# Ledger of designs, part 6: miniprotein binders against Mucin-6 (MUC6)

Target 1, 185 residues: Mucin-6 (MUC6), of Homo sapiens (Human) (q6w4x9r395to579)
Amino acid sequence: GHCSLEGGSFVTTFDARPYRFHGTCTYILLQSPQLPEDGALMAVYDKSGVSHSETSLVAVVYLSRQDKIVISQDEVVTNNGEAKWLPYKTRNITVFRQTSTHLQMATSFGLELVVQLRPIFQAYVTVGPQFRGQTRGLCGNFNGDTTDDFTTSMGIAEGTASLFVDSWRAGNCPAALERETDPCS

## First folded at step 3 (miniprotein)

Design Y3b (from Y3 with L35F F42L R60L W64Y)
Fold by ESMFold2-Fast, scan of step 3:
Structure Y3b (fold): chain B 185 residues (1-185), chain A 80 residues (1-80)
Amino acid sequence: as target 1 above (185 residues)
Amino acid sequence: SPEELREKIEELLKLAEELRKKLEKGDPELERKIFELIYAVLKLRKALEKGNPEVKRLILELLYAIAELEREAEKLEEEG
């Protein structure tokens, strides 16, 4: 299965359902029993345009009991708040530069992430067949049926994206971006 | 001082060369990373000669990179 985060605020689920949302928070992209140590993939969105309806992806986070790997649009990779030189390896995860404009996070547990850094920050999530019917989050439930792709964190299938997206907000939005930014504007 | 920074750069080069000597045969990816690390240290020596004020920060980054590669090499030895 393939899920994409493109064009700032567009998402295509594992079952190929496209949608757009607006919001400025950390959202759960993927939770699954197939991810070790309570792992989850998350996406951080912030304002990108002149209106509140325009948001863009600014970081992707893999969080487990052992690791908090953050890949940001600034081309910085951190784990547990420490900047890492690429290629960076842990027991089950390797982050490396795939091309001059792309980073890849490869795992031993059937999850692959490719991040486009330039010209627009975008993310591409690939999961193996063992994840079929066992995923939750913004990328959908990977069950081959697009009609229930907007299943909220409470298990309710919604007809529209707004309640679905809001249900997958993570309470730790500020913690996903651990870099100090100088006051600008 | 510039002389203390030069001594630290030579220490980095020695550490990178020691890491290369510990490399197990048959891992071309790890060997490539060690070569890239040695090349980075050599470029850092050139930056110091040119008076680059970021040399001190770059030394710390390379020390960290060497430590990570040492951990990677140790894992391969344990699993080999």
Scores: ipSAE 0.000, ipTM 0.063, lowest interface PAE 24.3, mean pLDDT 70

Design Y3c (from Y3 with I38L Y39W F42L L63F W64L)
Fold by ESMFold2-Fast, scan of step 3:
Structure Y3c (fold): chain B 185 residues (1-185), chain A 80 residues (1-80)
Amino acid sequence: as target 1 above (185 residues)
Amino acid sequence: SPEELREKIEELLKLAEELRKKLEKGDPELERKILELLWAVLKLRKALEKGNPEVKRLIRELFLAIAELEREAEKLEEEG
């Protein structure tokens, strides 16, 4: 199965259901019992620098009890807050430069991530057949049926993307939008 | 929007051309696949001009195809 995060805020689920959203938080992209050490793949979205009304993908995070691997649009890779030189290898995960414009995270547990750095920051998630019907998050449930791909974190199938996306928010989001103000004189 | 679709097709064309340029240690089959992908992107651009409703889906499929072909090209460089 393939899931993609493209064009700033365009998502295609493992069951090939496309949708678009606007968000400025960290979202759970993929959770599964097939991921070791309570692993989860997450996507970070922020406002576009050119258009204040649009949002874009700015980082992808793999989080487990052992690792917090962050791949950012600035081409910086960190694990547990420390910058790493590529190729970076752990017991089960290797992060390396696949091409001049792409990074890949390969795993021993059937998950692969390809991140496009240029010209637009985008992510592509591949999972093995063992993940079929075993996934939760923005990438859908991978059960071969697109009608329930918008299953929320509470297990409710929604007909619209907005409630679905909001249910998969993770981490701290800004409590309120900060307004631009002139510096104090 | 039509502007977004046009930008995505131009991005796909650039990626396909970049992949082609990196193929010096090519398997003939992989080279053929890359050329077929480049041709598919050009046909997709023409389909957009004709207002084909399948364009959005094909753009997504081509991004995935490019990622797979880049992965195959890197494996050949490592194995070869």
Scores: ipSAE 0.000, ipTM 0.059, lowest interface PAE 26.4, mean pLDDT 69

Design Y3d (from Y3 with L35A Y39R F42V R60F W64I A67L)
Fold by ESMFold2-Fast, scan of step 3:
Structure Y3d (fold): chain B 185 residues (1-185), chain A 80 residues (1-80)
Amino acid sequence: as target 1 above (185 residues)
Amino acid sequence: SPEELREKIEELLKLAEELRKKLEKGDPELERKIAELIRAVVKLRKALEKGNPEVKRLIFELLIAILELEREAEKLEEEG
């Protein structure tokens, strides 16, 4: 399965359902029992300074009990708050520069993330067949049926994207990224 | 067997890590050995293109480790 975060505010789920939203929070993109150490993939959206109500993807976060890997639009990769030179390896995860404009996070557990840095920050998530029917979050439930792709964190299938997206908020709004807010505020 | 191939891949990964440690200590004879190891891994990866997911993962980890090692060797050669 393939899920994409494109054009600043568009999402296409694993079951190929496209939708758009506007948000300024951290959102759960993917949770699954197939992810080790209570892992979750998250997407951080922030408001454009010149845009009225438009928001854009500014970072992707992989969070587990051991790691907090942040890949941000400023081309900085951190783990647990420390900047890392690429390629960066952990026991099950490798982050490296795939092309001059793309970073890849490859894993041993069937998850792959490709991040486009330029000209626009975008993310592409690939999961193996073991994830079928085992995912939840903004990327949908990967069960082959698009009618329940807007299943909220409470297990309710919604008819609108806004209620679905709001249910997957993972933190306070606006989301804080490392070095995007005053560290001593 | 898949198990035999997995063991061979793990053995090559251990060799790559040993070569990396020697390179970090400034051993200049490693560039040729690294190139030979990379060729062997590329050949093995092509032979196992349709292999199971675990074998593919190990080959991928080995390839990345060797690419890192080659880059360190290139940097050392350019600076020294």
Scores: ipSAE 0.000, ipTM 0.077, lowest interface PAE 23.0, mean pLDDT 70

Design Y3e (from Y3 with E31R R32E L35A I38L Y39F F42L R60Y W64R A67L E70R R71E)
Fold by ESMFold2-Fast, scan of step 3:
Structure Y3e (fold): chain B 185 residues (1-185), chain A 80 residues (1-80)
Amino acid sequence: as target 1 above (185 residues)
Amino acid sequence: SPEELREKIEELLKLAEELRKKLEKGDPELREKIAELLFAVLKLRKALEKGNPEVKRLIYELLRAILELREEAEKLEEEG
């Protein structure tokens, strides 16, 4: 299955349902019992213009009990807060430069991530057949039916993307951080 | 001594990291070259820990390669 995050704010699910959303938080893209060590793939979105209603992808995160791999639009790769040189290899994950404008994260557990760095930061997620019907998050449930692709974290199928996306927010929401000139007033 | 060789390898890692930071917004090919050199240094550190007697020669070859790349990077103006 293939899921894509393109054009700053557009998503196409594993079942090929396209949608657009506006958000400035970290969101769960893919959560599955097929991912080892409670693994999850996440996307970070932030403001893309003067209008606060326009947002774009700024980083992709793979988080497990052992790893926190962050690939950012600034072409920086970190694991557990430490910058890593490419190619970077762990036991089950390899991050490497596929082309001058693309990075790839290959795994031993059926998940592949390709990140386009330029001209626009975009991500492409591929999962093997073992994930069929066993995914949840912004990329949908991979069950061959697009009508329930907006299933929230509470298990409720929504008709609109906004409630669906909001339900998949992770704990870190950068939108809460505002520039303040009076820090201790 | 093995301790002196370990110190030289750590110095090479520091130089490679400084060069990477300098090239953060530079030529992508140069960034790939410095990444390759960094992994060569890490492989060399593992070879030293396994007692490979050629490590001393390889350290100086890598130092020369890193210094040459640093000179090349300095001749280029950062594209910012």
Scores: ipSAE 0.000, ipTM 0.074, lowest interface PAE 23.8, mean pLDDT 71

Design Y4
Fold by ESMFold2-Fast, scan of step 3:
Structure Y4 (fold): chain B 185 residues (1-185), chain A 80 residues (1-80)
Amino acid sequence: as target 1 above (185 residues)
Amino acid sequence: SPEELREKIEELLKLAEELRKKLEKGDPELKRKIRELLWAVAELERALEKGNPEVERLILELIYAIFKLRKEAEKLEEEG
C-alpha cells in the first residue's frame, strides 16, 4: 500500500482516500504491530508562509525503542539527535540519497519511505502486504475500505478529516513563533 | 523573469483544465482537489501581479500538485 504527503498539506491514505488538513503539530502517520521495537512513523507540520495551504510538512520521523531518525526539510538527517552522513545504516534500516533531490529510508520489515527534499518537501510511504488491516494513523487502516479511513486514535470512524487529524497528534506542540505582518511599502 | 512566470502559470491552467475534462465522471474528492488546485493557481496569479517573492515557490508547489492529480487520473483510467 501507498500513502503520500504532498503539496504541503495534502494526504492520500493507503486505501486511496485523499484529504487536506490545517494542523501544526507532530502527527502519527503509521503505527502497526508489524513495526519492530514499538516503531512508529510520524510527520511534523508547521505553518506555511504565503501558499495554497495553511500548513506544510517540515520533517518525517521514524521512532522506535532504539532509533529516532529525523529527516527534515533542511536536508539534515539525524538519529537520536546526532547528524548522520549518508548512506546511514542500522541493523534493519538504511537511509541513502536515491537522487540529487530524494532520500530513501529502506527497511527489512516491509516499510519504505521516500522523501522529496527539493523543490517541495514531500513524503511517500510504501508498506508490504503484511500491513494490510494492521495500520493506524494519518495514512489510514489499509483494510481496502475507504469509509473508515478516518478512524481516530480512540477507534471511532469520523466523516470529516479535522477530528481524525487532531486525534493523531503525537506530542508537545510548541507555540508557533509570532510573525509580524510585513508592511507593504 | 515575470514573463516566464506568467507563461508557466498559463501552462498550469491548461493542465488543470485538461484534468477537469478527463475527470468529469471521477471521484467527488478528486473533483474537489482539482477545484482547490484551480483556486491556488488563481491566488498565484494575484501574487505575481503584486510582486510577491513567494511566487516561484508557489509555482513549484502547484506543478507537483498537478503531477499528483495526473497520476491519480491515469490510475483511474487504467482501473476502468
Scores: ipSAE 0.000, ipTM 0.076, lowest interface PAE 23.9, mean pLDDT 70

Design Y4b (from Y4 with R35L W39Y L60F F67L)
Fold by ESMFold2-Fast, scan of step 3:
Structure Y4b (fold): chain B 185 residues (1-185), chain A 80 residues (1-80)
Amino acid sequence: as target 1 above (185 residues)
Amino acid sequence: SPEELREKIEELLKLAEELRKKLEKGDPELKRKILELLYAVAELERALEKGNPEVERLIFELIYAILKLRKEAEKLEEEG
């Protein structure tokens, strides 16, 4: 399945449900028992300098008990706070420059991340079939049914994006601001 | 020794990363130069692994450049 973070503040879930939000927090994109060592993929949003969005993606984080890999829009890759030159390889994860404008994080456990650095920082998450029905977070539950893609951290299916997004905040941040822009319009 | 050289490179990476965090919402030109130094130091780590005999001179020049940037960053903080 494929999940995307595009255009500063747009998200398309693994079940292909599009939505938009504005927020200035770290959010959990993907948690799954299929990720080793309590792994999670997270996205950091901050105020945007681009007129089409008030907030935008500024970093993507893979966090587990072993690793805290941060890929920032400034093209810096760190693990556990130390800058790493590419290609960077651990036991199960390799981060490398796929093109002049794209970085890729490949893993041995069925997760791939591609980050577009320019002209706008964007992220693309791919998971293997073993993740089907076993994901939670902003990327949805990957069960083939879009009606429950807005399942909160408390396990409640919401009809709107705002409560869903706010439930996946990591830390004490302001609530996300709803905007009128609809990806389907 | 190669081990002492590696430790100095790690110290430079830490210093450059601290400067980057300090200036994350500051001058974008200075931030960009610090990122360039972070990448240059990482390149030196790779050169050290391959036994490049010129690494010591490059480390000296990077120390000097990073210390200059640190002074500029401190001056901007005092003025902001």
Scores: ipSAE 0.000, ipTM 0.070, lowest interface PAE 24.6, mean pLDDT 72

Design Y4c (from Y4 with L38F W39L I63L Y64W F67L)
Fold by ESMFold2-Fast, scan of step 3:
Structure Y4c (fold): chain B 185 residues (1-185), chain A 80 residues (1-80)
Amino acid sequence: as target 1 above (185 residues)
Amino acid sequence: SPEELREKIEELLKLAEELRKKLEKGDPELKRKIRELFLAVAELERALEKGNPEVERLILELLWAILKLRKEAEKLEEEG
């Protein structure tokens, strides 16, 4: 299945349900029993530049018990707060430059992330068939039915996106994003 | 496992309590935020007892929120 985060604040779920929201926080995109070591994929949204009051994607985070991989719109990749040269490889995850404008995070457990850096920061999530009916978060439940794609973190199916999105908020913002703005010299 | 989840919840409660004490005389907005996070962590124990399958994910959500608030508080302390 395929989930996309495009055009600032547009989301298309794994079951192809499109929606838009306005929020400035870290949100859980994908959580699943299929992800090892309590893994989760998250998205950080902040306000767009000076001429816009719209929300835009500024970073994507993969968090597990061992790793906190952050891919920022500033084209910086960190793991556990430390900047990494690409290609960056761990036992189960490889982050590399797919094209001059795209980074890819490939995993051994059926999750792939492609991040477009320019002209607009966007993200594309691909999961294997083992994730079918076993996903939760902003990308939906991947069960082939769009009517329950807005299932909140408490297991309630909502008719509108606003409460659904708010329920998947991971506090205010991640600590890793602040580390990206404070480069060591 | 439920045993591992309970241990994680206990660690979050300890982190939230430490930050609550640090913010005792601080900014009212940060104090309100930590109080809300503390109550949310306490709710996790009840959710775990009821067998809520979302507990593992909620633990990660609250950990990130607490760590973010701690960083915000540290930044304000440095500025002061």
Scores: ipSAE 0.000, ipTM 0.075, lowest interface PAE 22.1, mean pLDDT 72

Design Y4d (from Y4 with R35F W39I A42L L60A Y64R F67V)
Fold by ESMFold2-Fast, scan of step 3:
Structure Y4d (fold): chain B 185 residues (1-185), chain A 80 residues (1-80)
Amino acid sequence: as target 1 above (185 residues)
Amino acid sequence: SPEELREKIEELLKLAEELRKKLEKGDPELKRKIFELLIAVLELERALEKGNPEVERLIAELIRAIVKLRKEAEKLEEEG
């Protein structure tokens, strides 16, 4: 299956459901029992451009008990906070420059990530068939049915992207609606 | 002390920015200085046993800036 994060704020799930969101946080893209050492793929979104409502991908993170690999729009690759020169290899993960504008993270466990650095920071996630029906997060559940692609972290299928996206927030970020509900007094 | 180390890291961040501006003027000797600075910062990071999390964050930021600067220097060398 293929999941894409394109154009700053557009996502297409493994079951090919497209959506867009407005949020500035770290989000879970992919959780699965197929990922070793409690692994998870995450995306960091921040504000971009002159529009206050616009959001853009600024980094992709692979986090496990062993590794915290960060690939940022600044073309820096770190693992556990240390900058790494490419190609960078661990036992199960290799990060290398695929082209002058693209980095690839290849793994031994059926996950591949391709990051476009220029002209716009974008990410493409590929998972093997062992992940079918075994994924959770912004990339959907990979079960061949698009009607439940907006399944929240609590297991509820939503009709709208906003509640779905908010349920997959990671870290200590405010909810997208928090500032809109604050009184001026 | 943590405060003295923070001041040193801030000085190195300013130096990295100055070297980036000078590199854009085409001085090839500055490339060597950038690489020496990167090595010094990586040695400093390795020497940290524990320390202040704020200092560790600043060192990570400095390393990120220098690695980016090094890539720009390598690109300029490849271009001619």
Scores: ipSAE 0.000, ipTM 0.068, lowest interface PAE 25.2, mean pLDDT 69

Design Y4e (from Y4 with R35Y W39R A42L E45R R46E E56R R57E L60A I63L Y64F F67L)
Fold by ESMFold2-Fast, scan of step 3:
Structure Y4e (fold): chain B 185 residues (1-185), chain A 80 residues (1-80)
Amino acid sequence: as target 1 above (185 residues)
Amino acid sequence: SPEELREKIEELLKLAEELRKKLEKGDPELKRKIYELLRAVLELREALEKGNPEVRELIAELLFAILKLRKEAEKLEEEG
């Protein structure tokens, strides 16, 4: 299964459902019992200066009981707050430069992450078949049915992306800021 | 590739110059550190032209150092 975070604010789930959102928070992309040591993949979004009210991906985080690997749009890789030279290897995870513009995080447990650094910071998540029907988060549930891809953290299937996205906020941050059309403009 | 490495070094040089301009009238310690990083970037560019195989790893190290210094400078700027 493949999930993509592209063009700053676009997401395509493992079941190929596309959606867009605007947010300034850390969001859970993928949680699964197949991830060791309570692992989770997260995405950090922040305001983009290119257009009004636009937000974009600025970092991807893999968090477990042992590791907090952060890959930033500034081409910095850290683990547990310490900068690492590439290739960086742990027991089950290797982060390395795949091409001049792409970093890859390969794992022994069926998760692969490719991060495009330039011209636009983007992420591509690949999971093996063992994850089928066992994922939750912004990348969807990987069950072959797109009608329940917007399943919130509380287990409720939503018809729209906004409540779904807000339910997957990680940590203590405000709800996504939506701007209304200025009636005086 | 050599062209890829040249592009990354020029990006580092741009980041370091932008930070140097911000720190020109600021904290003397941070100003000294950015000048040291600028010199290191220029030495790295020279090493690439001489075919030094360690250049790729050093680019990542210098990028981290520059970004760390930028965060430190931004924190002091917010306090000032």
Scores: ipSAE 0.000, ipTM 0.079, lowest interface PAE 23.2, mean pLDDT 74

Design Y5
Fold by ESMFold2-Fast, scan of step 3:
Order: sequence, then C-alpha cells, then structure tokens
Structure Y5 (fold): chain B 185 residues (1-185), chain A 80 residues (1-80)
Amino acid sequence: as target 1 above (185 residues)
Amino acid sequence: SPEELERKILELIYLAFKLRKKLEKGDPELKEKIEELLKAVEELREALEKGNPEVEREIKALAWLIERLAERAEKLEEEG
C-alpha cells in the first residue's frame, strides 16, 4: 500500500482516496500494531508563505519508544533532538540520501518513506501487505474500501475530511518542532 | 549493468511523457512534478554517462515516485 502527502496539503490514502485539508498541527499519518515499539509516523503542517489560509508539510516524524526521527524541509535530520549525518543507521531503520533532492527512510518492518526536499517538500509512504486492515491515521485504514477511509481516532467513519483530520492531531503542534529546533541554551 | 540502468532511465522518461500527455487537461501540480522528474532523469542520464555508482539507487527512487504519481493521477481522474 501507498500513501502520499503532496502539493502542500493533499493526501492520498492507502486505499487511494484523495483529499485536501487546512491545518497547522502535527498529525498522525500511520499507527499500526505492525510498527515496533509503539511506533507512529507523523506529519507536521504549518502556514505556507505570506497567506495564513494556506498550509504545507514542513516535517515528517517517526516516533517510537526508542527513536524520534525528524526529517524537516530544511534538510536537517535529527534523532531524539540530535542532528545526524547521513547515512544514519539504527538497528531497524536507515535514513539516507537517495538522490540530490530525496531522502529515504528504509525499515526492517515493512515501512518505507521517501521525502522530496526540493523544490516542494513532500512525502511518500509505502507499507507491505502485513499492514492490510491494520493501519489508522491520515493515510487511512488500508482495508480496500474507500468509504471508511475517514475513520477518526475514536473509530467513527466520517463523510468529510475536516473532522477526520482534526481527530488525528498529535497534541499541540508547535511544541514538537520547537522542542527539537530551539533547545534552551 | 550500465545498459540495464540506461534502459530503466529510458523507461522512466517514457512513463513521464505518457503521464504528462494523459494529464494534458488535468492537475497542474502533477504537470509541475512531472517536469521536475524529467529534469532529474536527465541529470541521472548525465551521471550514468560519467560512471557515477549512485545512479542505480537514484533510478529506484524516481521509479517509485513516478509510480505513486501515476496512481494518484488515475484516482483523481476517476473522481473527477
């Protein structure tokens, strides 16, 4: 299954349902029991340009009990708040420069992430067949039915993107990015 | 092999042209991304000609990205 975050605010779910939203928060893209150590993939959206009505993807975060890997639009990769030189390898995750404009996060557990850095920051998520029917978040539930792709964090299927997106907010949005980019020193 | 990598690059170019033609009246964001991909593919062709060992990895990345764009374009067309 494939999920994409493109054009600032467009998302296409694993069941290929496209939608657009407005948001300035950290959102859960993907949660699954197939991810080790309570892992989750998250996306950070912020205001785009001079217009406060437009929002765009500014960072992608992989969070588990062991790691907090942040890939930001300024081409900085951090883990647990520390900047890392690429290629960066943990036991199950490798982050590396795939092309001059793309980074890849490869994993041993069936998740792949490709991030386009330039000219527009965008993300592409691939999951293996073991994730079928076992995902939740902005990328949908991967069950082969697009009518319930807007399933909220409370398990309610919505007809519109707004309530769905809001249900997948990961707390207070500025805190996650500010904590890593503005250490008190 | 260099011949196999060149064939893959050529296949990506053809796929990008086909997608661009299919989307002639479609999403302008997709057209922009296709032009970016064509530019990146041209850079890979130049790198392959110079014997850059990173070319194989770059081809795999672009192939994956083009496949995702093609899937998205197909779904947007179905919903239009």
Scores: ipSAE 0.000, ipTM 0.092, lowest interface PAE 23.6, mean pLDDT 70

Design Y5b (from Y5 with L10F F17L W64Y R68L)
Fold by ESMFold2-Fast, scan of step 3:
Structure Y5b (fold): chain B 185 residues (1-185), chain A 80 residues (1-80)
Amino acid sequence: as target 1 above (185 residues)
Amino acid sequence: SPEELERKIFELIYLALKLRKKLEKGDPELKEKIEELLKAVEELREALEKGNPEVEREIKALAYLIELLAERAEKLEEEG
């Protein structure tokens, strides 16, 4: 299955349901028992940027008990906070430059990530057939039915993307702290 | 050249996103420009039919965005 994050604010799920959202936090893209050591793929969104969408992808993160791999729009790759030169290889993960404008993270467990760095930061997620019906997050549940692709972190199928997206926040919203306080708050 | 194609795709994406923001303000003249962008994307798609898969994906994403903007513009016209 394929899931894409394109045009700064557009997402297409593994079941090919397109939607758009506005957010400035870290969000869970993909959680699955098929990912080793409690692995999860996450996306960091921030305001402003070349897209003029008011929401733009700024980094993709793969987090497990062993690794925290961050690929940022600044073309910096880190693992557990330390900058890495490409190609970077662990036992199960290899990050390398596929083209002058694209980085790839290949894994031994059926997950592949391709990140476009220029002209606009975008991400493409591919998962093998073992992930079918076993995914959660912004990329949907990969069950072949688009009507329940907006299933929240609480297991509720929503009709709108906004409630769905908010349910998958990872709790880190640095941009929210910089917003002016509502006069009534 | 690959650099020229990349620059052109970037220009079209940027333009489509600017049009999206203008549609939030109900600009009626955007419909003609959206139609021009849709034709430009179709011409690029034909030229890149056997091109790099990443370039083709960028064109598809742009086409999708422009179609959403065109549908929104038509909806606003019907409501007016």
Scores: ipSAE 0.000, ipTM 0.097, lowest interface PAE 21.2, mean pLDDT 70

Design Y5c (from Y5 with I13L Y14W F17L W64L L65F)
Fold by ESMFold2-Fast, scan of step 3:
Structure Y5c (fold): chain B 185 residues (1-185), chain A 80 residues (1-80)
Amino acid sequence: as target 1 above (185 residues)
Amino acid sequence: SPEELERKILELLWLALKLRKKLEKGDPELKEKIEELLKAVEELREALEKGNPEVEREIKALALFIERLAERAEKLEEEG
């Protein structure tokens, strides 16, 4: 299965359901029992530099009990807060430059991430067949049915993207809270 | 500002070429990374010509990568 984060704010799920959202938070993109050490893939969205009403992908994060790998729009790769040069290898993960404009994160557990750095920061997630029906998050549940692709973190199928997206916010989100006209300073 | 950014990019190019020459018969992995850096520097020059606002951030990122690559090259030289 393939999931894509394109054009700053477009997402296409593993079951090929396209949607768009405008958010300024870290969101759970993919969570699965097939990911080792409680692994999860997350996407960070922020305000667009051109228009304050638009949001765009600014970083992709792979988080597990051992690793916090961050690939940012600024072409910096870190693990557990330390900058790494490419190719960078951990126990089960290798991050390398696939082309002058693309980075790839390959894993031993059936997950692959390709990040386009230029001209627009975009991400492409590929998972093996073992993930079928075993995924949750913004990329959907990978069950071959698009009607339940907007399944929230509480297991409820929504008809609209906004409630679905909000349900997959990663924990407390200070960045989104600070940027809203909510009086939180 | 564009002239200063151009000078910084040329400095990155000079550092990358100097490091490539130093590693001329060194670790093949490091040589591959240097070729990747040279391509990235070339892309930065093109981005500057197009007025890309991300150029300054990319210069800083490449400077950090060159610094880390130079550190590894020094450690490998000490090993043999």
Scores: ipSAE 0.000, ipTM 0.077, lowest interface PAE 22.7, mean pLDDT 71

Design Y5d (from Y5 with L10A Y14R F17V A61L W64I R68F)
Fold by ESMFold2-Fast, scan of step 3:
Structure Y5d (fold): chain B 185 residues (1-185), chain A 80 residues (1-80)
Amino acid sequence: as target 1 above (185 residues)
Amino acid sequence: SPEELERKIAELIRLAVKLRKKLEKGDPELKEKIEELLKAVEELREALEKGNPEVEREIKLLAILIEFLAERAEKLEEEG
């Protein structure tokens, strides 16, 4: 299954349902029992200066009990707050430069992430067949039916993207991003 | 080998052309993305001829992106 975050604010779910939203914080893209150590993939959005887009993807985060891997639009990769030189390897995860404009995070558990750095920061999520019907988050439930792709964190299928997206907020925006938006405090 | 990479490029072009035909009267955004990928594949063919070591990585990336479009096109066709 393929899920994409493109053009700053567009998302296409694993069941190929496209939608757009105007969020400015951290959101859960993918949670699944197939991810080890309570793993989750998350996306950080912030306001865009582009006249045709109000929000844009600024970072992708893989969080588990052992790792917090952050890939940012600034081409910096960190794990647990420490900057890493590529290629960076853990027991189950490898982050490397696939091309001059793309980074890839490959895993041993059926998840792959490709991040486009230029000209626009975008992300592409691939999951193996073992994830079918076992995903939740902004990327949808991967059950082969697009009509319930807006299933909220409470398990309710919504008719609007806004209620769906709001239910998948992972918390407050990181302090580093807040400093950029309110330098006077 | 360069011959193996050229065969992979040919396979990606074949898949992209099939998708383009299926989307003839479909989603205009998907058609635009397929055209962009076809142009990127043609650029990789030129880079392969010049012996660029990045070409293998770019072929793998394009295969992933084309699969994203194929999945979307298949679902669009199913939902009619």
Scores: ipSAE 0.000, ipTM 0.303, lowest interface PAE 11.2, mean pLDDT 71

